VHH binders against FH protein interacting protein FIP2 (FIP2). Designs and how they scored, part 6

Target 1, 298 residues: FH protein interacting protein FIP2 (FIP2), of Arabidopsis thaliana (Mouse-ear cress) (q9se95)
Amino acid sequence: METSSNLSSMVRLNIGGKKFCTTIDTLTIREPDSMLAAMFSGRHAMCQESKKGYVFIDRDGKHFRHILNWLRDGVIPSLSDPDCSELLREADYYQLLGLKDGIKDSRKEVGEVEAELTRIDIIKCIQTERVRFRGVNLSGIDLSKLDLSLVDFSYACLRNVFFSRTNLQCAKFRNADAEGSIFHNAILRECEFTSANLRGALLAGTNLQSANLQDACLVGCSFCGADLRTAHLQNADLTNANLEGANLEGANLKGAKLSNANFKGANLQRAYLRHVNLREAHMEGANLGGANMTGAIR

## First folded at step 26 (VHH)

Design x3 (from w5 with D31Y A35H D58V)
Fold by OpenDDE, fold request of step 27:
Structure x3 (fold): chain B 298 residues (1-298), chain A 121 residues (1-121)
Amino acid sequence: as target 1 above (298 residues)
Amino acid sequence: EVQLVESGGGLVQPGGSLTLSCAASGFTFSYYALHWYRQAPGKKRELVARITSGGRTVYMDSVKGRFTISRDNAKNSVYLQMNSLRAEDTAVYYCATPVFTEGLESWFDYWGQGTLVTVSS
């Protein structure tokens, strides 16, 4: 009995010579104000005659599968720029506003994320004596497992860059935007992150010994198990940062913002915690032996 | 297996010059930085010079202007030219490289056995 009801809702489409099979629900539910919805919602007499045959639409059927998939699952396809443009035209024709918006948003995201350089380009550049990526947009690029020691990324856009297991010893990130970047298990010893934006970055397992993170935005960062010995964190914003199990021996956190920071099990021996507010910090199991707490609010 | 073999050490008079060499094998040489370290008797090991895969160099302050690190990718070798040597430069010099080991999914520092440089009158 359920099979018969599904047959009654079946729609056969011929889009520019390409044949598709779908259901009335697919065509009418997600984009109710679309042309397709209008055609098959019963509002127009044309829908009744199509029960026994293919409804022909004189359009290019090349991307119609994506349209159907959108209508089914709400998934925006990953397409090349030209194909996206073509799909957008079709979406416009069918008055699929949601799809249009989705494509535009994806392009914005891609446009904003379009790295000026590929991984290969970067590797090639590094092999040259004077590689500066200052001010370069490298957003979304995969730089994992590379030796990028001493590379200057100052003022670069590094949003959502993958630096996992990368050697970045003595690299410079001054005023870089590395929001959401992944540094998991990277070597970051003696790096300069002065005034960098690292909001939401994953820095778990990293070696940040003697790194300069002064004035950096570290909001929501994960430093789980990170080595931050003798790091400079003066006036850094560590709001909502996770420093569970981190080694901060001898680190300078003078004036750092520590609201809701998690220091559970962290080593803060001989750390400089001058003029910090720890009222909202989670300090369970933290080792504060020899720490300078002058002016600290507990 | 990653191997580093230093050579070129010896006895030199103050003000003299010496060139150290390090031959590398067992990894893609051109992809990785190379370092020279030294350890004097009774002292901690210290970084002397670094050269990146791209040829950028960094020196310890005390050797700036006197030492030059260079690399030859074709020969898988790194060099340390030492000029105007001083007694304080007496040490065992080590070649080192951080190499990513895929099997362990981690970076490791590999070291040579070292070569002795003695600066004495």
Scores: ipSAE 0.304, ipTM 0.720, lowest interface PAE 1.7, mean pLDDT 88
Fold by ESMFold2, fold request of step 27:
Structure x3 (fold): chain B 298 residues (1-298), chain A 121 residues (1-121)
Amino acid sequence: as target 1 above (298 residues)
Amino acid sequence: EVQLVESGGGLVQPGGSLTLSCAASGFTFSYYALHWYRQAPGKKRELVARITSGGRTVYMDSVKGRFTISRDNAKNSVYLQMNSLRAEDTAVYYCATPVFTEGLESWFDYWGQGTLVTVSS
C-alpha cells in the first residue's frame, strides 16, 4: 500500500479552553509514565478507530505550550518566578518527571552532590516509622504528594527538592539547607525552619501558618500569596523576597531584614514589625492596620 | 467522599479510662496522618494528639503520659486510649485529617462529627 497520511495519529487537545494539536508519539515517547502517555496509549484494535473531537482537560492551559515543547524537543523554558511556579504545578499534575527534573537541574548550583536515598526509599521509611533524616543529603529528590508530617530533616541537605503538594505539618528543618526547593501547594503549618537556608525557595501559595522561620535565610524566596498568619520571622533575612499578596496577619517580623522585599498588597494587620527598616521594602497597598512598628524605620 | 466517624464517647468517673475510635473511608488511609482534636464548652478547638502515616505520635502537654493515639491501617481506624481522666478532659472529641484531593488540587481538612466525653463524679 502506498504511504498515506498518518492523520489518525493526530490528537487534538482542549486544555481549559486553549486548543492544541499534536501527535500520539509526542504525548507518549519522552514521558512514558506521564498522565498524558497513559491517556493516549491503547491496543492496536482500539487505535484503528479515530475520534474527530477534542480531548478536554480541565486545567489552566496558559503554560501548556511549554509542556508540548518539552515533549516534542526536550526544551526547558526560561521563565520568571511566578510563571515557573505555575508551570511546575502543571508538570506535577501531568506527572511529567522529566520536565520537573529539567527545571530542577536548571536551578542547581555547581558542586551539588547526588541524593543518598531515592523516593521509594523515603516511602518505605515512612511506612515503617523510620522518619528521622537528620543530616542526610536528599538534594534533587522528588518528595511531592507524600505525608511527611512530623519528619525530622534537621541539618539535612535538601537543595532543589520537590515538596509540591506534600504534607509537612510540624516537620523539622532546623539548620537544613533547602536552597531552591519547591513547596508549591505544600502544607507547612507549624513547621520548624529555625536557621534554615531557604534561599530562592518557591513557597508561593503555601500554608505556613504558625511556622517558625526565626533566623532563616529567605533571600529571594517567593511567598506570593502565601498564608503566613502568626508565623515567626524574627531576625529572618527576607532580602529580595517576594511576599506580594501574602497574608502576614499577626506574624512576628521583629528584626527581619527587608531590603528590597516585596510586600505589595500584603496583609500585615497586627504584625510585629519592631526594629525593621520598612523604607527599603516595597509596601504599596499593604495593610498595616494595628501593626506594631516600635523602632521601625519608615 | 471522605468520611470520619468517631465513637466510644460517654460518661466516666475521674481517674477512669475510655477508648475513642474513628473509622475512616473515602481516601487511602495509610497515606495520611490522623489527628484527635477536642473542644470544651466555650473554648477553641485544640489538638490533642497526632499520628503520622508511619506511626510517629505527638501529644499536647496536658495529656502526655495519659493518652495514647494508635492506628490500624488494615481497619482504616485511629484510636485514642484515654487513661487517668480528669474533669478538664471533658469535651467533644473530633477525628481529623488533611487529605490531598486530586480533583481540587489541594489539601483539605476533613472532620468527623465528634463524640462527647464527659468526666464527672
Scores: ipSAE 0.000, ipTM 0.299, lowest interface PAE 12.7, mean pLDDT 81

Design x4 (from w5 with A35H D58V E105Y)
Fold by OpenDDE, fold request of step 27:
Structure x4 (fold): chain B 298 residues (1-298), chain A 121 residues (1-121)
Amino acid sequence: as target 1 above (298 residues)
Amino acid sequence: EVQLVESGGGLVQPGGSLTLSCAASGFTFSDYALHWYRQAPGKKRELVARITSGGRTVYMDSVKGRFTISRDNAKNSVYLQMNSLRAEDTAVYYCATPVFTEGLYSWFDYWGQGTLVTVSS
């Protein structure tokens, strides 16, 4: 009788091809406001489907074991800086606030330059008119789910800042350093990212319509499923960028560096691909209808 | 459910003034930005003015100095004061807001039905 009750609480997860087994309690108790808790709290029909098989989450499963261990034991893993950054991205995706805080605290001990302002300070500031954070160091802070539209972050240090689900419409990031920042599902329409450093940033699911990314460093960025319609990407460095399933209709990529860029399933209809080198780009399933490819190397 | 209802549109002579209102419901009004868009016949929809949750404003160039966007959080309303109206301002004006949907972990744009403004002699 005890064995049947334990089976009823078992959850099977497939995270990007990696399979995990856990319990409902593990997923719902420590971080009750997380995505995982929401999925498996029984409030949503997903609990019934979990009885029939694996629940698939389309994320990298590399660090998911650490997530589960955190949920079980509340222990922050000791990881390299790159791995820690990756874990932070996953923690943010799953909205694991406790894990995020724990990781950040562990990094502070390693001598990272402290942000000049806290989340609370920012919240107070945005209640006022004409807010500017030009040249401010906000590295590592959580600004997720805030309304930061029209805010000027130009020349700011925004390394590893969490902007997930943030409204940043018409915000300015000119020459900002936002390496490793997380913009997952953020509104970035008409943002100015001219000459910004966005190396390794997570921009999946973002709306970047008509954003200016000219001369930006976008090396290793993820734009999976992003809306980049009519975006300005002239001379941007998109080396190793993932643009799978992105909408780049009418985007200007003139002179952009596209070495090992992934455009699988991307919409590049009427895009300006003048003077680009596509030899090393992955273009499988990309729609290039009406694209201007004058001077492009194929 | 998020709802936006525009009002105040009508016929006005060139040089005249109108005030548009948008009544909002179904979300925490004070937490979100509010936008006014317009769409003229045969033209694309364009952003006219926006106001953030904190009261910061931005305007399209052609309406700067003539239009003023404001909000009243107590009334869950946003306004567009339009002065010195021109024929080219003729359009259907829409109220819009980006709202975060917690259950979907994403932002979505919500729109009103629009109100017609006609500027004609």
Scores: ipSAE 0.016, ipTM 0.319, lowest interface PAE 7.4, mean pLDDT 86
Fold by OpenDDE, look of step 26:
Structure x4 (fold): chain B 298 residues (1-298), chain A 121 residues (1-121)
Amino acid sequence: as target 1 above (298 residues)
Amino acid sequence: EVQLVESGGGLVQPGGSLTLSCAASGFTFSDYALHWYRQAPGKKRELVARITSGGRTVYMDSVKGRFTISRDNAKNSVYLQMNSLRAEDTAVYYCATPVFTEGLYSWFDYWGQGTLVTVSS
């Protein structure tokens, strides 16, 4: 009789092509406020229909085993710095706060530069009329879900900062170092990222409409499903960037570096693709209707 | 359901004043920024003023010193005090807010139906 109850609680997951089996308890108990808990706690209709098949999550499954192990045993894995960063991104995506904290704590032991301000300090600051964090080191802090619109982060060190689901409309990031930062589902409309370092940043699901990303380092960034309509990307480095399904209607990509950039299914209608090299770009299913391709190498 | 309802529009003479109001419902009002936009005939919609959840304000240059955006969290309302009105301020004014929907794990923009302001002699 105990075996039948365990089968009824089994969950099959397909994470980016990698298949996993777990239980509802594993997904809902340790991190009750996580995305996974929300998906499988019965609070949302999705749980009843998926009993007979794999639930697909369109994320990299590389570190998902660590996520499951965390949920089961509460153990933080010992990983290299790059792998830890990747796991942190996944943890943030799934809103696993305990896992995020655990990973951060483990890194502190390795001598990472501490942020000059805490989340609480930032919250206090944003209650004032004039907020400037120019040149401030905020590396590794969690600023997710905050209203940080109009804040000036220019020249700041923002490495591995969590900006997930944050309102950053009209914020300034000129010459900021935001390598590895997570902006997942953030509002970034009209932001200034001129000459910013966003190497490896997660920008999937973001609204970057009319943002200025001129001369920005966007190497290895993910823009999956992002709204980049009328964005300024002149001379930006988009090498190895993933723009799958992104909306780039009317965007200016003049002179941008697009080596191994993925534009599968992207909307590039009326985009300015002047003087770009598309030879190494993945353009399958991209819509280029009305795009200006003068001087483009195909 | 998120709802925004604008009021206070009307006909005013140049140099006159109006106060627009926007009543909000269906979300935690105090946690989100509020925006006023306007759209003149034949022109694109433009941002007029913003107020953050923390009370920080920003204005477009053409209305700076004339318009004031404010919010009352107890009344779930945002206001736009418009002074020294000009003919070029004639437009439909919209209240808007970006709201995070937890169930969808995404931000969405919500808009009111707008209120018409006409500045004419």
Scores: ipSAE 0.017, ipTM 0.386, lowest interface PAE 6.5, mean pLDDT 87
Fold by ESMFold2, fold request of step 27:
Structure x4 (fold): chain B 298 residues (1-298), chain A 121 residues (1-121)
Amino acid sequence: as target 1 above (298 residues)
Amino acid sequence: EVQLVESGGGLVQPGGSLTLSCAASGFTFSDYALHWYRQAPGKKRELVARITSGGRTVYMDSVKGRFTISRDNAKNSVYLQMNSLRAEDTAVYYCATPVFTEGLYSWFDYWGQGTLVTVSS
């Protein structure tokens, strides 16, 4: 990317507890359309830890050095699974299309063996009126930036699928296994996730308004900043989920398991919290105005 | 150590019934969802039924109205009542639970060894 910057400022990053030092130019030039470029281009407010000058990003930092080396020098790391799959997940989160494509090109033979259908197969199928992928194994496939509204993925195996920036409005994932899948900036309004396995899925920044997550396994999910207004979360398992800054206004969490769930700064106004244990959750700064807490442990 | 032991499989005629049982040990049974999966020869493993810790049940479409999952927390057991069996239900049936271990901050998927159900004349 061409910039007019006369001085590239040093940036200190805290990625899930791992600390890195780099420059604005590194974060913005090679992947100018990335989330990192957007964060440091001056167009967005930055999350910073007071007293340290670090910008915090709630992601696993295990592979972030590889991201920085890509941004510095354009080098695609040679990693075997599971490390390669984990790096792909982070590359998709940060919208590092060049890195994602480079890794995918290097791994096409292996990745294609794990899925029953290719991205091009899916694109051809969604041009019909009756799109159903019930019970299909699509693990590892890239479905980002597609219009998959109303698509039926019930009972599908969708482990580690890239759904970033997809339109999934009203899509069905009933009983689907979407463990570890990436939904960064996806539109999931009114999706059906009843009894789905979303363990460890990345749903940060997603639009989940009125989604049905009843009985879903949401253990270890990241919902940071997600919009969950009026979502149905009855009896969902949110153990160890990160809902920091999420908007849960009017959401129904009746009977949800909240062990070690992080609701710091979350909006729970008018939420239904009947029969939940709030003492096990981290509620610092959460807004509970008008919430129905009948039978809750406080 | 987590252990899941299935029983109750066997040979049955089309239209017949079987009850599968799964005895569980080594974890706090009442805290976790329990699943029945099945795998037919040459096919991928598929979820048949799930019962949550709160007792809510979910079924794959092809077994709705024919199969009933239930649990008995006092006996640490989960059951699958299978009625109106069809040849397509022939499979090895597995009891499974994805257990979160807080001390390790990780899920572990635990499976039984399976019980064979054969539906044939």
Scores: ipSAE 0.000, ipTM 0.111, lowest interface PAE 21.1, mean pLDDT 80
Fold by OpenDDE, fold request of step 27:
Structure x4 (fold): chain B 298 residues (1-298), chain A 121 residues (1-121)
Amino acid sequence: as target 1 above (298 residues)
Amino acid sequence: EVQLVESGGGLVQPGGSLTLSCAASGFTFSDYALHWYRQAPGKKRELVARITSGGRTVYMDSVKGRFTISRDNAKNSVYLQMNSLRAEDTAVYYCATPVFTEGLYSWFDYWGQGTLVTVSS
């Protein structure tokens, strides 16, 4: 009798091609506010499909075993810094707040410079009429889901900051160091990122319409599905950047570095691609209708 | 469900004043920014004024010094005081707010139905 009840609670997951088996309890109990809990709590029709096969999640499955183990045992894995960063990205995607906090705490023990302000401090500050975090060290803090529009972060240290699902419209990041920061699904319209360091940042799903990214370091950034219409990307370094499916209509990429940049399926209609080198860029399926290609190397 | 309802539009003489109101419901009002947009006939919709959750304000250049955006969190309302109105200010004015939708893990813009402001002699 116990065996039949366990089968009914089994969940099969396909995470980016990696298959996992777990239980509804594992996915719903420890982190009840997570995406996974929401998917399998019975509130959504997806629970019915799970009975018939694998539920597919289009994410990297490399660290998903750690996620499951966390959900089962509440143990934070010991990982290298790069792997830890990758796990944090996944934890953020699945909205596993406990896991995120645990990973952050484990890093603090390794001597990372503490942020000058906490999330709570920031929340208190943004309730005031004028807020500036110019030159402030906020490294590693979680600012996800906050309204931070018009806030000045210029010259700030924002390494590994979580900005996922934040409203940052018209915010300023001039010369900010935001290496490794996560902006997933953030509103970044008309932001100023001039000369900012965004190396390795996650900007997938963001709205960057009319943002100024001139001279920014965007090496290894993900812009998958991002809205970059009329964005200023002059002389930006987009080496190894992923812009798959991004909308770059009317964007200015004059002089940008595009080595090994991925533009598969991107919309580049009426974009300014003057004086760029596209020889090493992946342009499969990109729409270049009306683009200005004067001086471009193809 | 997020709802925004504008009111206060009407006919006004050049140089006159008008106050628009927007009543909001269906979300935590105090956590989100509020916007006023306008759309004139044959023109694109444009941002007129914005007030953040913390009370910071921004205005388009043409209305600076003439328009004032304010909010009352207790009443879940945002206001646009318009002074020294000009013919060029004639438009449908919209209240809007970006709101985070937890179930979809994304921000979405919500709009009111709009209120017509006509400035004419």
Scores: ipSAE 0.013, ipTM 0.324, lowest interface PAE 7.7, mean pLDDT 86

Design x4 (from w5 with A35H D58V E105Y)
Fold by ESMFold2, fold request of step 27:
Structure x4 (fold): chain B 298 residues (1-298), chain A 121 residues (1-121)
Amino acid sequence: as target 1 above (298 residues)
Amino acid sequence: EVQLVESGGGLVQPGGSLTLSCAASGFTFSDYALHWYRQAPGKKRELVARITSGGRTVYMDSVKGRFTISRDNAKNSVYLQMNSLRAEDTAVYYCATPVFTEGLYSWFDYWGQGTLVTVSS
């Protein structure tokens, strides 16, 4: 056996076809509670097996270099909002809380409104039967993986809040400012978003069945693959929103603004599209079977 | 492996009471909200009551003051106490919860088989 210890073994990773090389120390030390740390922690036999070839992870590898650089050096990348959002999806998947915190902190450095309560304060509050956060400022806070069902955030300032993997069923966001907030893998069934500001929010793949988004600002939102069945979107502003592959069966879009909205491959069966301008939208492959288009511009 | 099993349904006269229970397994019960839904003949399934992990409750308007949802985290069970029953409460009652399923990396809705409540003379 080699006298010098194996302080850090090389690991080869294949992330969705992109190949990376790093060390066990990199994967385990900075984020010890991460999914990567759990996969590679502490067993000699496991280390030996990972060194025999590539460990495959079925994820998009586009931003994985940023994850490795965070794990190596604690570097928070400067990315455009779309790329930052994609990185946050991957950070959430791997349970990289330090990276999520770092991105949150970097956004505060650009003049964002400071939160009035901490995550620990919120956890204490939700253990009671009378939970109301009406009008409070929680911008930038991490509320991921909490049970916030039925919580009232009406009129709250929730800019750039992390709601990833959060149960928000029936939560209220009436007139709330949730610009840029992240809802990846959240459940939002029957939420009240009436007149909320959700500009640039990330709602891809979310469950928004029967949510009330009437009069909401949804400019630049991602709803890619989201479930919006029977949602209320009357008079919502969907300018530049991405609804590619979204399920809007039975949804009410009466009077919605659809300028440059992407509905490619969306299911709009039995949707209410009264008084909308469909020529402003990208409708390639959308299913409009049974849709009510009275007064629509086609 | 998530399982929800309802019990306690039956025939009851108007003005009577029943307690429904739902035994849950396959997830960390104390971390999740639980719901009761009902479906009357010929009607859509509708939410009756919710209880959060922290004990906060919400009821549909027609059952407020008559129904009480509660949970026992030690027994992994949720209950619906139904008082002052009316004919309109006749329905199959379902226990449900959205659970984050790590293997699917997504929230998934789980439903019990339902228990029939019949309110008539």
Scores: ipSAE 0.005, ipTM 0.397, lowest interface PAE 10.4, mean pLDDT 81
Fold by ESMFold2, fold request of step 27:
Structure x4 (fold): chain B 298 residues (1-298), chain A 121 residues (1-121)
Amino acid sequence: as target 1 above (298 residues)
Amino acid sequence: EVQLVESGGGLVQPGGSLTLSCAASGFTFSDYALHWYRQAPGKKRELVARITSGGRTVYMDSVKGRFTISRDNAKNSVYLQMNSLRAEDTAVYYCATPVFTEGLYSWFDYWGQGTLVTVSS
């Protein structure tokens, strides 16, 4: 019989209420270092069956079919920019490095140069006490899960870099171009971002306590659930930024541009909101207790 | 499970010296920055010194030139050499590290139990 050949156990998945059916081979072979491979790696009997028949993962299932098609066939979907960014967020969560590379390659712009250094080069460099990447082009590189604290990236080109789960505490990004970079679950406490370009960066859930974002371009950034307590955001451009559920207690937003910024459910207790236009922002459920709004347009 | 255990605290005369140690376990020590914090009675906890995985150091202004942080990756240990001690250095000293926890897909700050340093004549 054919029982010992390329057979794989069927897996039933519930991703945030959306149900899928696939195989162990699909979940483990193409991306063996992924979170999905780690969750479903197992050949022994105790992992073959569940009481309910579905394994639940508390994530948005909207784009999970695209993840499965990548794992099955290596296909990168053609999606609009918003949908592609959402897929990239999920790919980063599941640690699907091949899919992240594929999405990154499909979005590469004419005129950009390739990164000057590899991930291995960076790992070698951070083992020394004098680490500077000032003015270097590292666009598109995967720097996830590294300790890059205190590293100087000032003036660097860091477009679409993966900083997920990276320790960047006290790192310097003065005048850096980090457009589109992904910082999911990174530590950015006390970082220097003065005048940095973070347009479209994904900073959801990050720790940005006491970070200096003065004069930064934060247009279209996602800060959903981020910790921005005591951050310096003076004159930052937060146009179209998503700060839903963010903690901005004690943050200094003096003169910040808030056009169409989403502060739904944000904590702005004791924030400094001098000379901002709040009429342009979405403030449903925001907590403004003790905020200094001198000169604000309300 | 991440664990940090401080030792080396005690009573010391003004102008004296102490070395604090922090033994770490439950994570890949060489990949992470290590910190020393202190908390005096009635005061907020404050950062004293930080050392990155690559050995770069940062100190609070009041301890620059007097304290030295170092690490030994082979022993999974971080040290704080405290010289020229003053009365205002009296505090409980804590070892801390932010560690990525893959099961929770997030960074967490982990703290030791603290070791008391008393500077008194």
Scores: ipSAE 0.000, ipTM 0.306, lowest interface PAE 12.6, mean pLDDT 81

